VH-VL binders against NAD kinase (nadK). Designs and how they scored, part 56

Target 1, 268 residues: NAD kinase (nadK), of Syntrophomonas wolfei subsp. wolfei (q0aze0)
Amino acid sequence: MKIILVNNRFKENTEKKAQEIAGQLSALNVEVIIDNGLDEPYAGTVDFIMVLGGDGTMLRAARRYGQRAIPVLGVNMGTVGFLSNIEINELAEYLPLILREEYSLEARMMLEVAVFQQQSLLTRVFCLNELLLRSNSPRMLSFALEISGQKLEPYRGDGLIVSTTTGSTAYSLSAGGPIADPQLDAFIVTPVASHIINKRPLVVSPEREISLHLLEEREAIIGIDGQIKMDFGAENRVLIKRAPHPLLMVNLKAKPFFTSIDRSLQRQ

## First folded at step 7 (VH-VL)

Design C16 (from aa20 with heavy chain S55E; framework fv_ragifilimab)
Fold by ESMFold2-Fast, scan of step 7:
Structure C16 (fold): chain C 268 residues (1-268), chain A 122 residues (1-122), chain B 113 residues (1-113)
Amino acid sequence: as target 1 above (268 residues)
Amino acid sequence: QVQLVQSGAEVKKPGASVKVSCKGSGYTFTSYAMYWVRQAPGQGLEWIGVISAYEGDTTYNQKFKDRATMTVDKSISTAYMELSRLRSDDTAVYYCAREGFLDYSPYGMDVWGQGTLVTVSS
Amino acid sequence: DIVMTQSPDSLAVSLGERATINCKSSQSVLYSSNNKNYLTWYQQKPGQPPKLLIYWASTRESGVPDRFSGSGSGTDFTLTISSLQAEDVAVYHCQQYYSSPWTFGQGTKLEIK
């Protein structure tokens, strides 16, 4: 068995814990690959991915490995997040179940984002939460939104978010989007500071393709999960569709999504 | 164009604190990690720490862990490094530097601020 | 902690001649999964911040003249300037970013004879 341990190199104690866990797994004849963000994703075949850290580390793991149909377990090491399933102090108790493959999987949809310049593909990335199109200057954007060949009236404002249901509690929520059950598959399209005050968030089928381009020369960026950013100009077009594979999240214990979001909203 | 602009020179008394700022422009601030490095007069470079501009997570050199605090303000694309309980041997030029990234791999500090001279004298 | 040691501390080379600066790490900075050495070289001129010259031990940064080259793997690294020019007078620093704490060599001062 071969396991990837994904950790956050910017959190000092996670490196020590990753080494400790790698030693424990090696003693059980499990091969361990450590991904601390210093290199490209491991290219070989692996059986399981263990993510040590918060939601940000899970987003990176999903982008790197989410399309490989490999079980991914989020292990929280501090502040409770939405993407972790167990706490680090529970790992020893659950490790036998992991090694015997005695767990259930929850599928979470991902986005495939392709950015073009004219006819040339500049980049293709995957993400778990959202794509953000945003102005990179004080000037508002004018941009075209097309959904499965249907051209909408032009959007005018600071930007647009195209989110998964998992991403409904991230930037989309801050922009006024709905909270969605992450077990549903849908795109949530949320305007950012729209000049047209009656522009509403849209909830659309994940089978639709969404296309965006600028109608005026402006400085804009495309943001992916808040972690990757790319310049976006009038010569660019972005195409967003459902990724070929969902992220397969390991479920070892009940995940309290609705109680977690309820507590989060109460604290605000 | 990508650049990092730091705050101006400071003169501090022993025991005081100094807070140096580093404003990024010409790139997406939250996509890159920010390093803090210092150089005493005539000496080599010494790493203080690194901060993820997206998550705010920090890794400190153990030597500075109890005195240094790194923070970011994403709304103004600015990173800060505060050093407390200053001693005369903290006199140095303090640099912020962005971590270059290519094909998911960090490759070094590709953009540096101009430096902030901090002089600690009685 | 990985200790970086440069040699020599200072070097004087005639214009047009080859300059060689060495850097040794106390343990390997080669990451086997991607086959990259996490070692950089920086050039620092008086009154200026360091400038990135070479990364991943041998890859030249954009805009850096081709007279600069890096070589080595694991623990032993070399920066070479094939034909020294007047503007190359600087202090050169090696650095590892393989593991925390990030560490630098002491620097090598390069002067014209």
Scores: ipSAE 0.000, ipTM 0.443, lowest interface PAE 13.3, mean pLDDT 85

Design C17 (from aa20 with heavy chain S55Y; framework fv_ragifilimab)
Fold by ESMFold2-Fast, scan of step 7:
Structure C17 (fold): chain C 268 residues (1-268), chain A 122 residues (1-122), chain B 113 residues (1-113)
Amino acid sequence: as target 1 above (268 residues)
Amino acid sequence: QVQLVQSGAEVKKPGASVKVSCKGSGYTFTSYAMYWVRQAPGQGLEWIGVISAYYGDTTYNQKFKDRATMTVDKSISTAYMELSRLRSDDTAVYYCAREGFLDYSPYGMDVWGQGTLVTVSS
Amino acid sequence: DIVMTQSPDSLAVSLGERATINCKSSQSVLYSSNNKNYLTWYQQKPGQPPKLLIYWASTRESGVPDRFSGSGSGTDFTLTISSLQAEDVAVYHCQQYYSSPWTFGQGTKLEIK
């Protein structure tokens, strides 16, 4: 058995904890590959991915490995979040179940985001939460949104979010988008500070293709899961599709979505 | 380990069409885009187009848009490029090549097929 | 379209000596967001398909000897072979993949003196 252990070297004591867990797994004849974000993703065959950290670390793991159809387990390291399933102090209890493959999997859709110049691909990224188009200056954007070839009336405002249902509780929520059941597959399209009164969030089929381009020369940014930024100009077009494979999240214990969301909203 | 194997040489008359195949092995075929490039005898390389192996989406060089058709058959990990209405100046070695991809960006064609010589003569 | 121009068209260099090949693009192929030049160098030996040598202008493909190096940014690029070996006899091609259509230089034929 080979496991990738994903951690964030810049978080307090996570590297030390990752080394301890790697040692424990090696003692059980498990080969461990450590991914702390510095090197390219591991290209070899693996059986399981264990993510040590908060939601941010899980988002990085999803971008690096989410398209490989490998079980991914989120192990919380003290940061409260939505994408972990067990706490670090519970790992010893659940490890025998992991090694015997005694767990269920929850499929979470991902986005494929491709940025083009003319018709040349510049960047392709997979993400779990969302793409954000935003102005990189005090000036509002004017941009075109197409959904499966259907051209909507131009948007004017600070930007737009295209989110998965998993991302409905992230940036899309902050911009006024709906809370979506993560068992549903859908794109959520949420305007950011639109100057057009009737621009409402849209919930659309994940089979649709979404494209965006600027209608005027502006400095804009495409943001991916709040972690990757790409310059976006009037000669660029971004194409957003449902990614070929969902992220396969390991479920070792029940984590009720609606009560978790309800508690989170009360803390605001 | 990673290989692209193309179909054999073809001899065609002007006005005919040719369909070249390119079979991938040793990698997940649908994870990579496939490029088609040709090289006339003693000449430089010329890009024909690119196809997504998963989606089937294509982008063609405008020069070939009216005559070239790229397709993929995912069940047998094979890409195809058909060029119609052949002329004598279409005589060339036709290559398929896989898109290299690192750090969220394409970096060029990292694996190439062996080439297919297409000769167009009366 | 971005036009790629190589110089020289042909070059003869003695074994062990430095070979330098230049490539110029008609407009910048630097993508500011990732600070990468979308420029590759390929080596093509007689009767063989091209082989990727250098990508993003200066990154060596795995398995390529360290005598090969790429430099430059924006519009002016150079491929250097620090100490020519017999097996380096080939045609070298530069290519941009920043903007469609993808375009190649005309090629530079490298021979031993």
Scores: ipSAE 0.489, ipTM 0.778, lowest interface PAE 3.1, mean pLDDT 90

Design C18 (from aa20 with heavy chain S55T; framework fv_ragifilimab)
Fold by ESMFold2-Fast, scan of step 7:
Structure C18 (fold): chain C 268 residues (1-268), chain A 122 residues (1-122), chain B 113 residues (1-113)
Amino acid sequence: as target 1 above (268 residues)
Amino acid sequence: QVQLVQSGAEVKKPGASVKVSCKGSGYTFTSYAMYWVRQAPGQGLEWIGVISAYTGDTTYNQKFKDRATMTVDKSISTAYMELSRLRSDDTAVYYCAREGFLDYSPYGMDVWGQGTLVTVSS
Amino acid sequence: DIVMTQSPDSLAVSLGERATINCKSSQSVLYSSNNKNYLTWYQQKPGQPPKLLIYWASTRESGVPDRFSGSGSGTDFTLTISSLQAEDVAVYHCQQYYSSPWTFGQGTKLEIK
């Protein structure tokens, strides 16, 4: 058995804890690869991915490994979030179940984001939460949205979010989007500070293809999961599709989504 | 060992069509896009198009869009390029090549087929 | 379309000497978001397909000898072979993949003096 441990070296004690866990797994004849974000993603085959940290670390792991159809377990290291399943102090209890492959998997859709210059592919990124198109200056954007070739009336505002259902509680929520059951597969399209009255969030089939381009030359950026930033100009077009593989999240412990989100909203 | 193996040389008359195959081995075929490029005798390289081996999505050079068709058959790890309404100036070696991808970005054609000579003459 | 122009069309260099090939794009091929130039260099020997040498203008492909190096940014690029060997006799092609259609230079034929 080979496991990747994904951690954030900048978070307090995460590197030390990763080394401790690697030692424990090695004692059980498990080969361990540590990914702290500095090197290229591990290119070999692995059986399991364990993410030590908060939601941000899980988002990075999903971008790096989510398309490999390998079980991914989120282990919380003291950060409150939605993407972890167990706490670090529970790992010893659940480790025998992990090694015996006695767990269920929850499939979470991902986005495939491709940025083009005219018809030339510049970048392709996979993500778990969302793509954000936003102005990088005080000026509003004017942009076109197409859904499966259907051209909508132009948008004018600060930007647009195209989110997965997993991402419904991230930036899309802050921009007025709906809270979605993460077990549903759908794109949520949420305007950011639209100047056009009645531009509302859309919930669309994940089989649809979404494209965006600017109608005026403006300074804009594309943000991916709040972690990757790409310049976006009038000569660029972004294409958003359902990624080929969902992220396979390990479920060892019942974590009720609706009561968790209800509690979080109560404390905001 | 990563390899792309193309079909053999073809001789066609003007107005006919030709279909060149490109079989991948030694890698996960659906994880990479496939380029098609041609080279006329003694001349430079000319891009025809690119196809995703996973989705089948294509991008064509406008010069070839009306005559070229790119497809993939995932079950046999094979890509195809068909060029119709052949002219004498279509005489060239036709190459398939795999698109290298790293750090979220394409970087070029890292593995090439051996080439297929297509001769168009009457 | 972005036009790629190589210079010279042909070059003869003595064994062990430096060979320099230039490539100019009619527009910048630098993608500012990742700070990479979408420019590659290929080596093509007679009767063979092209072989990738350098990508993102300056990164050597795995297995390519360190005597090969690429430099430049934006519109002006150079391929350098620091100490020419007999097996380096080939046609060298630059290519941009920044904007469709993807375009190649006309090629530079490198020969031994």
Scores: ipSAE 0.153, ipTM 0.672, lowest interface PAE 5.1, mean pLDDT 89

Design C19 (from aa20 with heavy chain Y54W; framework fv_ragifilimab)
Fold by ESMFold2-Fast, scan of step 7:
Structure C19 (fold): chain C 268 residues (1-268), chain A 122 residues (1-122), chain B 113 residues (1-113)
Amino acid sequence: as target 1 above (268 residues)
Amino acid sequence: QVQLVQSGAEVKKPGASVKVSCKGSGYTFTSYAMYWVRQAPGQGLEWIGVISAWSGDTTYNQKFKDRATMTVDKSISTAYMELSRLRSDDTAVYYCAREGFLDYSPYGMDVWGQGTLVTVSS
Amino acid sequence: DIVMTQSPDSLAVSLGERATINCKSSQSVLYSSNNKNYLTWYQQKPGQPPKLLIYWASTRESGVPDRFSGSGSGTDFTLTISSLQAEDVAVYHCQQYYSSPWTFGQGTKLEIK
């Protein structure tokens, strides 16, 4: 068995903990690759991915490895979040189940985001939560939204979010989008501070293709999972589709979604 | 070993159509886009179009948009390029090539087919 | 369309000497978000398909000898072969993949003097 340990070398003791866990796994005849985020993703075949950290580390792991159809386990290092399944102090208890492949998997849809310049592909990124289009200055954007070839009336505002159902509780929620069951596959299209009254969030089929472009030259950005930022100008177009493979999230411990979100909202 | 193998040479009359095939092996076919490029004798390279092997989505050079059709058959890991209404100046070697992709960005055509000579003559 | 112009059209260099080929684009091919130039260099020997040498203007493809190097940014690019070997006789093509339609230079034929 070969396992990738994904961590963030700049977070407190995570590098030391990753080495410690790698040693434990190696003693059990498991080959371990450590990915601390600085180098290219590991190119070889692996059986399992263990993410040591919070939701941010999981989002990075999903972008790097999510399209390979490999089980991914989130192990929380003390940060409250939605994408971890177990706590670090519980890992020893669950390790035998991991090695015997005694766990269930939850499939979580991902987005495929492609940025074009005059129909030439510049960048393709996969993400778990959302794409955000927003102004990179105090000026409002004017932009076109097209869904499966249907051109909607122009948008004016601070931007737009195209989210997965997993991302429904992330930035889309803050912008007024609905909470969605992550077991559903759908795009959630949420306006950010729209100037046009009654631009409502849309919930659309994941089989649809979503296209965005600016109607006026403005400095804008495309944000991916709050972690990657790309310049976006009037000469650019972004296409958003359902990614070919879902992220396969390991479930060792029951975490009922609706109870979890309800508790999170009560903290406000 | 990654390779692209194209169909054999064709001789066509003006007004006919030609369909060139390109079979990929040694990699996950649907993970890469496929380019089509031609080269007339003694001339430079000319891009025809690119097709996603996953979605089937195409981008064509405007020069070829009304005559070229690119398709893929995932079940046999094969891409096709059909060029219709052939003229004598369509005589060229036609290549398929795979898009290299690294660090969230395409970086060029990293694997090429051997080429298919298409001769258009009366 | 972005027009790619190579210079010279033909170049003769002695074995062991330095060869320099230039490529100019009519518009910048630098993508500011990732700071990469969407410019590639290909080597093509008679009767063979092109072979990728350099991508993102200066990154050498795996397996390509270190005597090959690429430089430049925006609109002006150079391919350098530091010490010409007999096997380097070929036509060299630059290409931009920043903006559709993707375009190639006319090619530079490199010969031994």
Scores: ipSAE 0.006, ipTM 0.546, lowest interface PAE 9.5, mean pLDDT 87

Design C2 (from aa20 with heavy chain D103E Y104W; framework fv_ragifilimab)
Fold by ESMFold2-Fast, scan of step 7:
Structure C2 (fold): chain C 268 residues (1-268), chain A 122 residues (1-122), chain B 113 residues (1-113)
Amino acid sequence: as target 1 above (268 residues)
Amino acid sequence: QVQLVQSGAEVKKPGASVKVSCKGSGYTFTSYAMYWVRQAPGQGLEWIGVISAYSGDTTYNQKFKDRATMTVDKSISTAYMELSRLRSDDTAVYYCAREGFLEWSPYGMDVWGQGTLVTVSS
Amino acid sequence: DIVMTQSPDSLAVSLGERATINCKSSQSVLYSSNNKNYLTWYQQKPGQPPKLLIYWASTRESGVPDRFSGSGSGTDFTLTISSLQAEDVAVYHCQQYYSSPWTFGQGTKLEIK
């Protein structure tokens, strides 16, 4: 068995813990690859991915490995996150189940984001939560949104979010988007500070293609899962589709989505 | 272990069509785009097109657009490139190659098939 | 179309000596927003398919020996082999993937002197 341990290099305790866990797994004849985010993703075949850290580390793991159809387990190290399934102090208890492949999987849709300059593909990325188009200056953006070739009336405002259902509780929620059942596959399209009265969030089929481009030159950026940022100008176009494979999240422990989000909202 | 295995050499007459296959193994086939590139004897590499293994969406080099057809069969992890109305100057080794991808960007063709020699002569 | 031109067409270098191959694009292949040059180098040995050596103009592919290095930006690029070994005999190709159609240089044949 070969396992990738994903951690955050800049959190010193998580890197030391990853080394400790790698040693324990090696003693059980498990081959371990450590991915601390600095090197290229491991290119070989792997049986399981263990993410040590918070939601941010899981988002990075999903971008790097989510399309390989490999089980991914979130192990929390610190404050409880929404994408982790077990706590680090529970790992010893659950490790035999992991090694015997005695767990269930939950599929979470991902986005495929392709950025073009004219007709040339500049970059393609997968993400678990969302793409954000936003102004990088005090000036509002004017931009075009197309859904499966249908051109909507121009948008004017600070930007737009295209989210998965998993991302419905992340940036999209803060911008006024709906809370979505993560078992559903759908895009959620949420305006950011639109100047147009009554521009509403849209919930659209995951089979649709969404495209965005600027109608005038502005300083804008595209953000991916809040972690990757790229300049976006009038010569650029972005295409968003459902990614080929969902992220396969490991369930070892029940995590009730609706009661968790309800509790979180009541604290506000 | 990632590999691409192509179909065997073909000899065709001018005006005929040829269909080359490329079978992927050791990776999730539908997660990567497949490029088609050819190399005439003693010449450089020439891009024919690229196809998404998931959607079947294609982008062709304009030089080949009216004669080349790229397809995929997901059930057997195989990509195909058919070239019609063959001419003697289509004699070349035809390669399939997988798009390498890192984080937010494609970076080139990281895995290549062994090549298929297509000879067009009467 | 972006035209890729390599120089020289062929060169012979003694074992242990440095080999230098140049590649010039007719237009910049640098995307300024991410500061990446969309330029790759491939090695092709006789009877074999091309093998990826360098991407983003200067990033070495995993498993490629550190004697191989890429440099340059915008329109002028160089592949360097710091100490030539017998196994390095091959044709080397540069490619841009900044703008469709993807285009390759004509290739540089590297031989042992």
Scores: ipSAE 0.000, ipTM 0.440, lowest interface PAE 11.7, mean pLDDT 86

Design C20 (from aa20 with heavy chain Y54F; framework fv_ragifilimab)
Fold by ESMFold2-Fast, scan of step 7:
Structure C20 (fold): chain C 268 residues (1-268), chain A 122 residues (1-122), chain B 113 residues (1-113)
Amino acid sequence: as target 1 above (268 residues)
Amino acid sequence: QVQLVQSGAEVKKPGASVKVSCKGSGYTFTSYAMYWVRQAPGQGLEWIGVISAFSGDTTYNQKFKDRATMTVDKSISTAYMELSRLRSDDTAVYYCAREGFLDYSPYGMDVWGQGTLVTVSS
Amino acid sequence: DIVMTQSPDSLAVSLGERATINCKSSQSVLYSSNNKNYLTWYQQKPGQPPKLLIYWASTRESGVPDRFSGSGSGTDFTLTISSLQAEDVAVYHCQQYYSSPWTFGQGTKLEIK
């Protein structure tokens, strides 16, 4: 059995904990590859991915490994979040189940984001939560939105979010988008600070293709899962569609979505 | 019954500031953007800026950016445009106008205020 | 900036005759993705604010008589009044709202011959 252990080296004590866990797994005849985010993703074949950290670490793991159709388990290191399944102090209890492959999998859709310059593909990335198009200056953006060949009227505002249902509780929520059941597959298209209130969030089929481009030269950025930023100008366009594979999240412990989000919103 | 009613005429000395108000009625004020446009005597129309009554976001014509300030007071459905450091060539009728909107598309300024004459003279 | 140029500056037309006003933009105001021209026409009578007549180059605003029509695409636009009436005496302004800053033509004064 080969496991990738993903950690965030900048979180307190996480690298030491990752080494300790790697030692424990090695003693059980498991080969461990540690991914601390500094190097390229491990290119070899693996059987399981264990993520040590909060939601941010899980988002990075999903971008790196989510398209490989490999089980991914979120192990919380004491941070608050929605994407972890067990706590670090529970790992010893659940480890035998992991090694015997006694767990269920929950599929979570991902986005495929392709950024072009004059018909040349510049980059292709995957993400679990959302793509954000936003102004990088005080000036309002003017941009075009096309959904599966249907050309919408120009948008004017600070930007736009294209989110998965998993991402519905992230930036899309802050921008006025709906809370979505993560068991649904859908894109949520949420305007950011539109100057007209009647620009509403759209919930569209995950089979749709969404394209965006600027109608005038502005300083703008594309953000991916709040972790990657790319410059976006009038010569660029972005194409967003459902990624070929969902993220396969390991479920060892019941974590009801609706009670978790309800509790979280109570603190707002 | 949709109306925009502006404040009355103003006479100012060079270097002063003027603040024009525009009160909306008969519609949901926060659902529409408000444009500010001026017209000097015998001249064409000149765009100053636009403000969202919902978000407070503004876009200014670069010519006016350092002197014009647009604001909204949602509690009284009123938009304001303040122009500072007035010069004699700022003498004009100042209009507020609502942005018409249909199916996510802006189509023009569909409702206009009556205009406010601002005279700048010594 | 997109420069809007109207022609003529003034026009005198007899009652019942056709009036034609032209507007040119220095850059295209056609949004190619939806095939809409972001160009409006306003009518302004003496002492009054402008009134929206035509939007998206050719769509009449509600309540505007059918003798008013707009045509053109890209950079060349025309406002036509098929049969001039006394109440049509006004200054007519074209405007683009495709790109900031929003810009207007200089206006065309329409008078009865």
Scores: ipSAE 0.000, ipTM 0.392, lowest interface PAE 19.4, mean pLDDT 85

Design C21 (from aa20 with heavy chain Y54D; framework fv_ragifilimab)
Fold by ESMFold2-Fast, scan of step 7:
Structure C21 (fold): chain C 268 residues (1-268), chain A 122 residues (1-122), chain B 113 residues (1-113)
Amino acid sequence: as target 1 above (268 residues)
Amino acid sequence: QVQLVQSGAEVKKPGASVKVSCKGSGYTFTSYAMYWVRQAPGQGLEWIGVISADSGDTTYNQKFKDRATMTVDKSISTAYMELSRLRSDDTAVYYCAREGFLDYSPYGMDVWGQGTLVTVSS
Amino acid sequence: DIVMTQSPDSLAVSLGERATINCKSSQSVLYSSNNKNYLTWYQQKPGQPPKLLIYWASTRESGVPDRFSGSGSGTDFTLTISSLQAEDVAVYHCQQYYSSPWTFGQGTKLEIK
């Protein structure tokens, strides 16, 4: 069995903990690859991915490995997030179940984002939460949104978010988008500070293609999961569609989504 | 628009504590690590620590670990840095800054707060 | 700890001329697995926070004019401004983010003369 341990390399204690866990797994005849974020993603075949950290580390793991159809387990090291399933102090208890492959999987849709300059593909990335188009200056954007070739009236404002249902509780929520059941597959299209008050969030089929381009020369950026940024100008267009594979999240214990989000919202 | 907005200037006496806030907006707060850096008048930049906005895990510069405490409040997208047992040589502008990512790798501090002047005098 | 040393401490360059600032790390900041140097350059104007100019030693941040360039690998790095403009007057800082604790150079003050 081969497992990737994904952790945050700038945390010396987290790195040492990853090494400790790798040693324990090796003693059980498990081959371990450590991904601390400095390297390119591991290119070899693996059986399981264990993410040591919170939601941000899981987002990175999903972008790197989510398209490989490999089980991914979130192991919390400190604060329980939405994407972790067990705590680090519970790992020893659940490790026999992991090694026997006695767990359920939950599929979470991902976005495929392709950025073009005219006809040329510049970048292709995947993400679990969202794509953000935003202005990189005090001037508002004017941009075109097309859904499956249907051209909507121009958007004017600070930007737009195209989110998965998993991303519905992230930036899309802050911008006024709905909370979505993560068992649903859908794109959520949420305007950011729209000049047009009649522009509402849209919930559309994940089988649709969403296209964005600027209608005026403006400085803008495309943000991916809040972790990657790309320059976006009037010569660019972005195409967003459902990624070929969902992220396969490991469930070892029940984690009720609705009570978790309800508690989170009560605190706000 | 991605922005980090810090709390206002503080004047403290030696021995007091100061807590500086840093509110993130325009991005997914929990997806980034937040750095704290200070700059004494006429001096270079000095790293205090970094905190994961997601896990709350911290790494401190050894120089500050006994006096600095970094925390995050995810519900309001705000990071905090508290420095206790203040001395006159803690007078500095304190910055929060976000760690940027590109092609799956960290590349530096891409967005900075405006800075908070902390003056320590008797 | 990785010690970052900049040279010179201050530099006066005529308008339109090339400015060169050096940064040396006490150990390599090259991550051999991905061939990236974990070194950044920041520009800081009076009363403002630092602004990211160059990352991974030679990659220019979006919106930074092409007269700014970074070069070097391992332990020796250079920031070059090919044709100095009045708005380039600032303190320039190098930083390594290869290994904790993250460390900065002492800064180089660039002035017109």
Scores: ipSAE 0.000, ipTM 0.477, lowest interface PAE 11.5, mean pLDDT 86

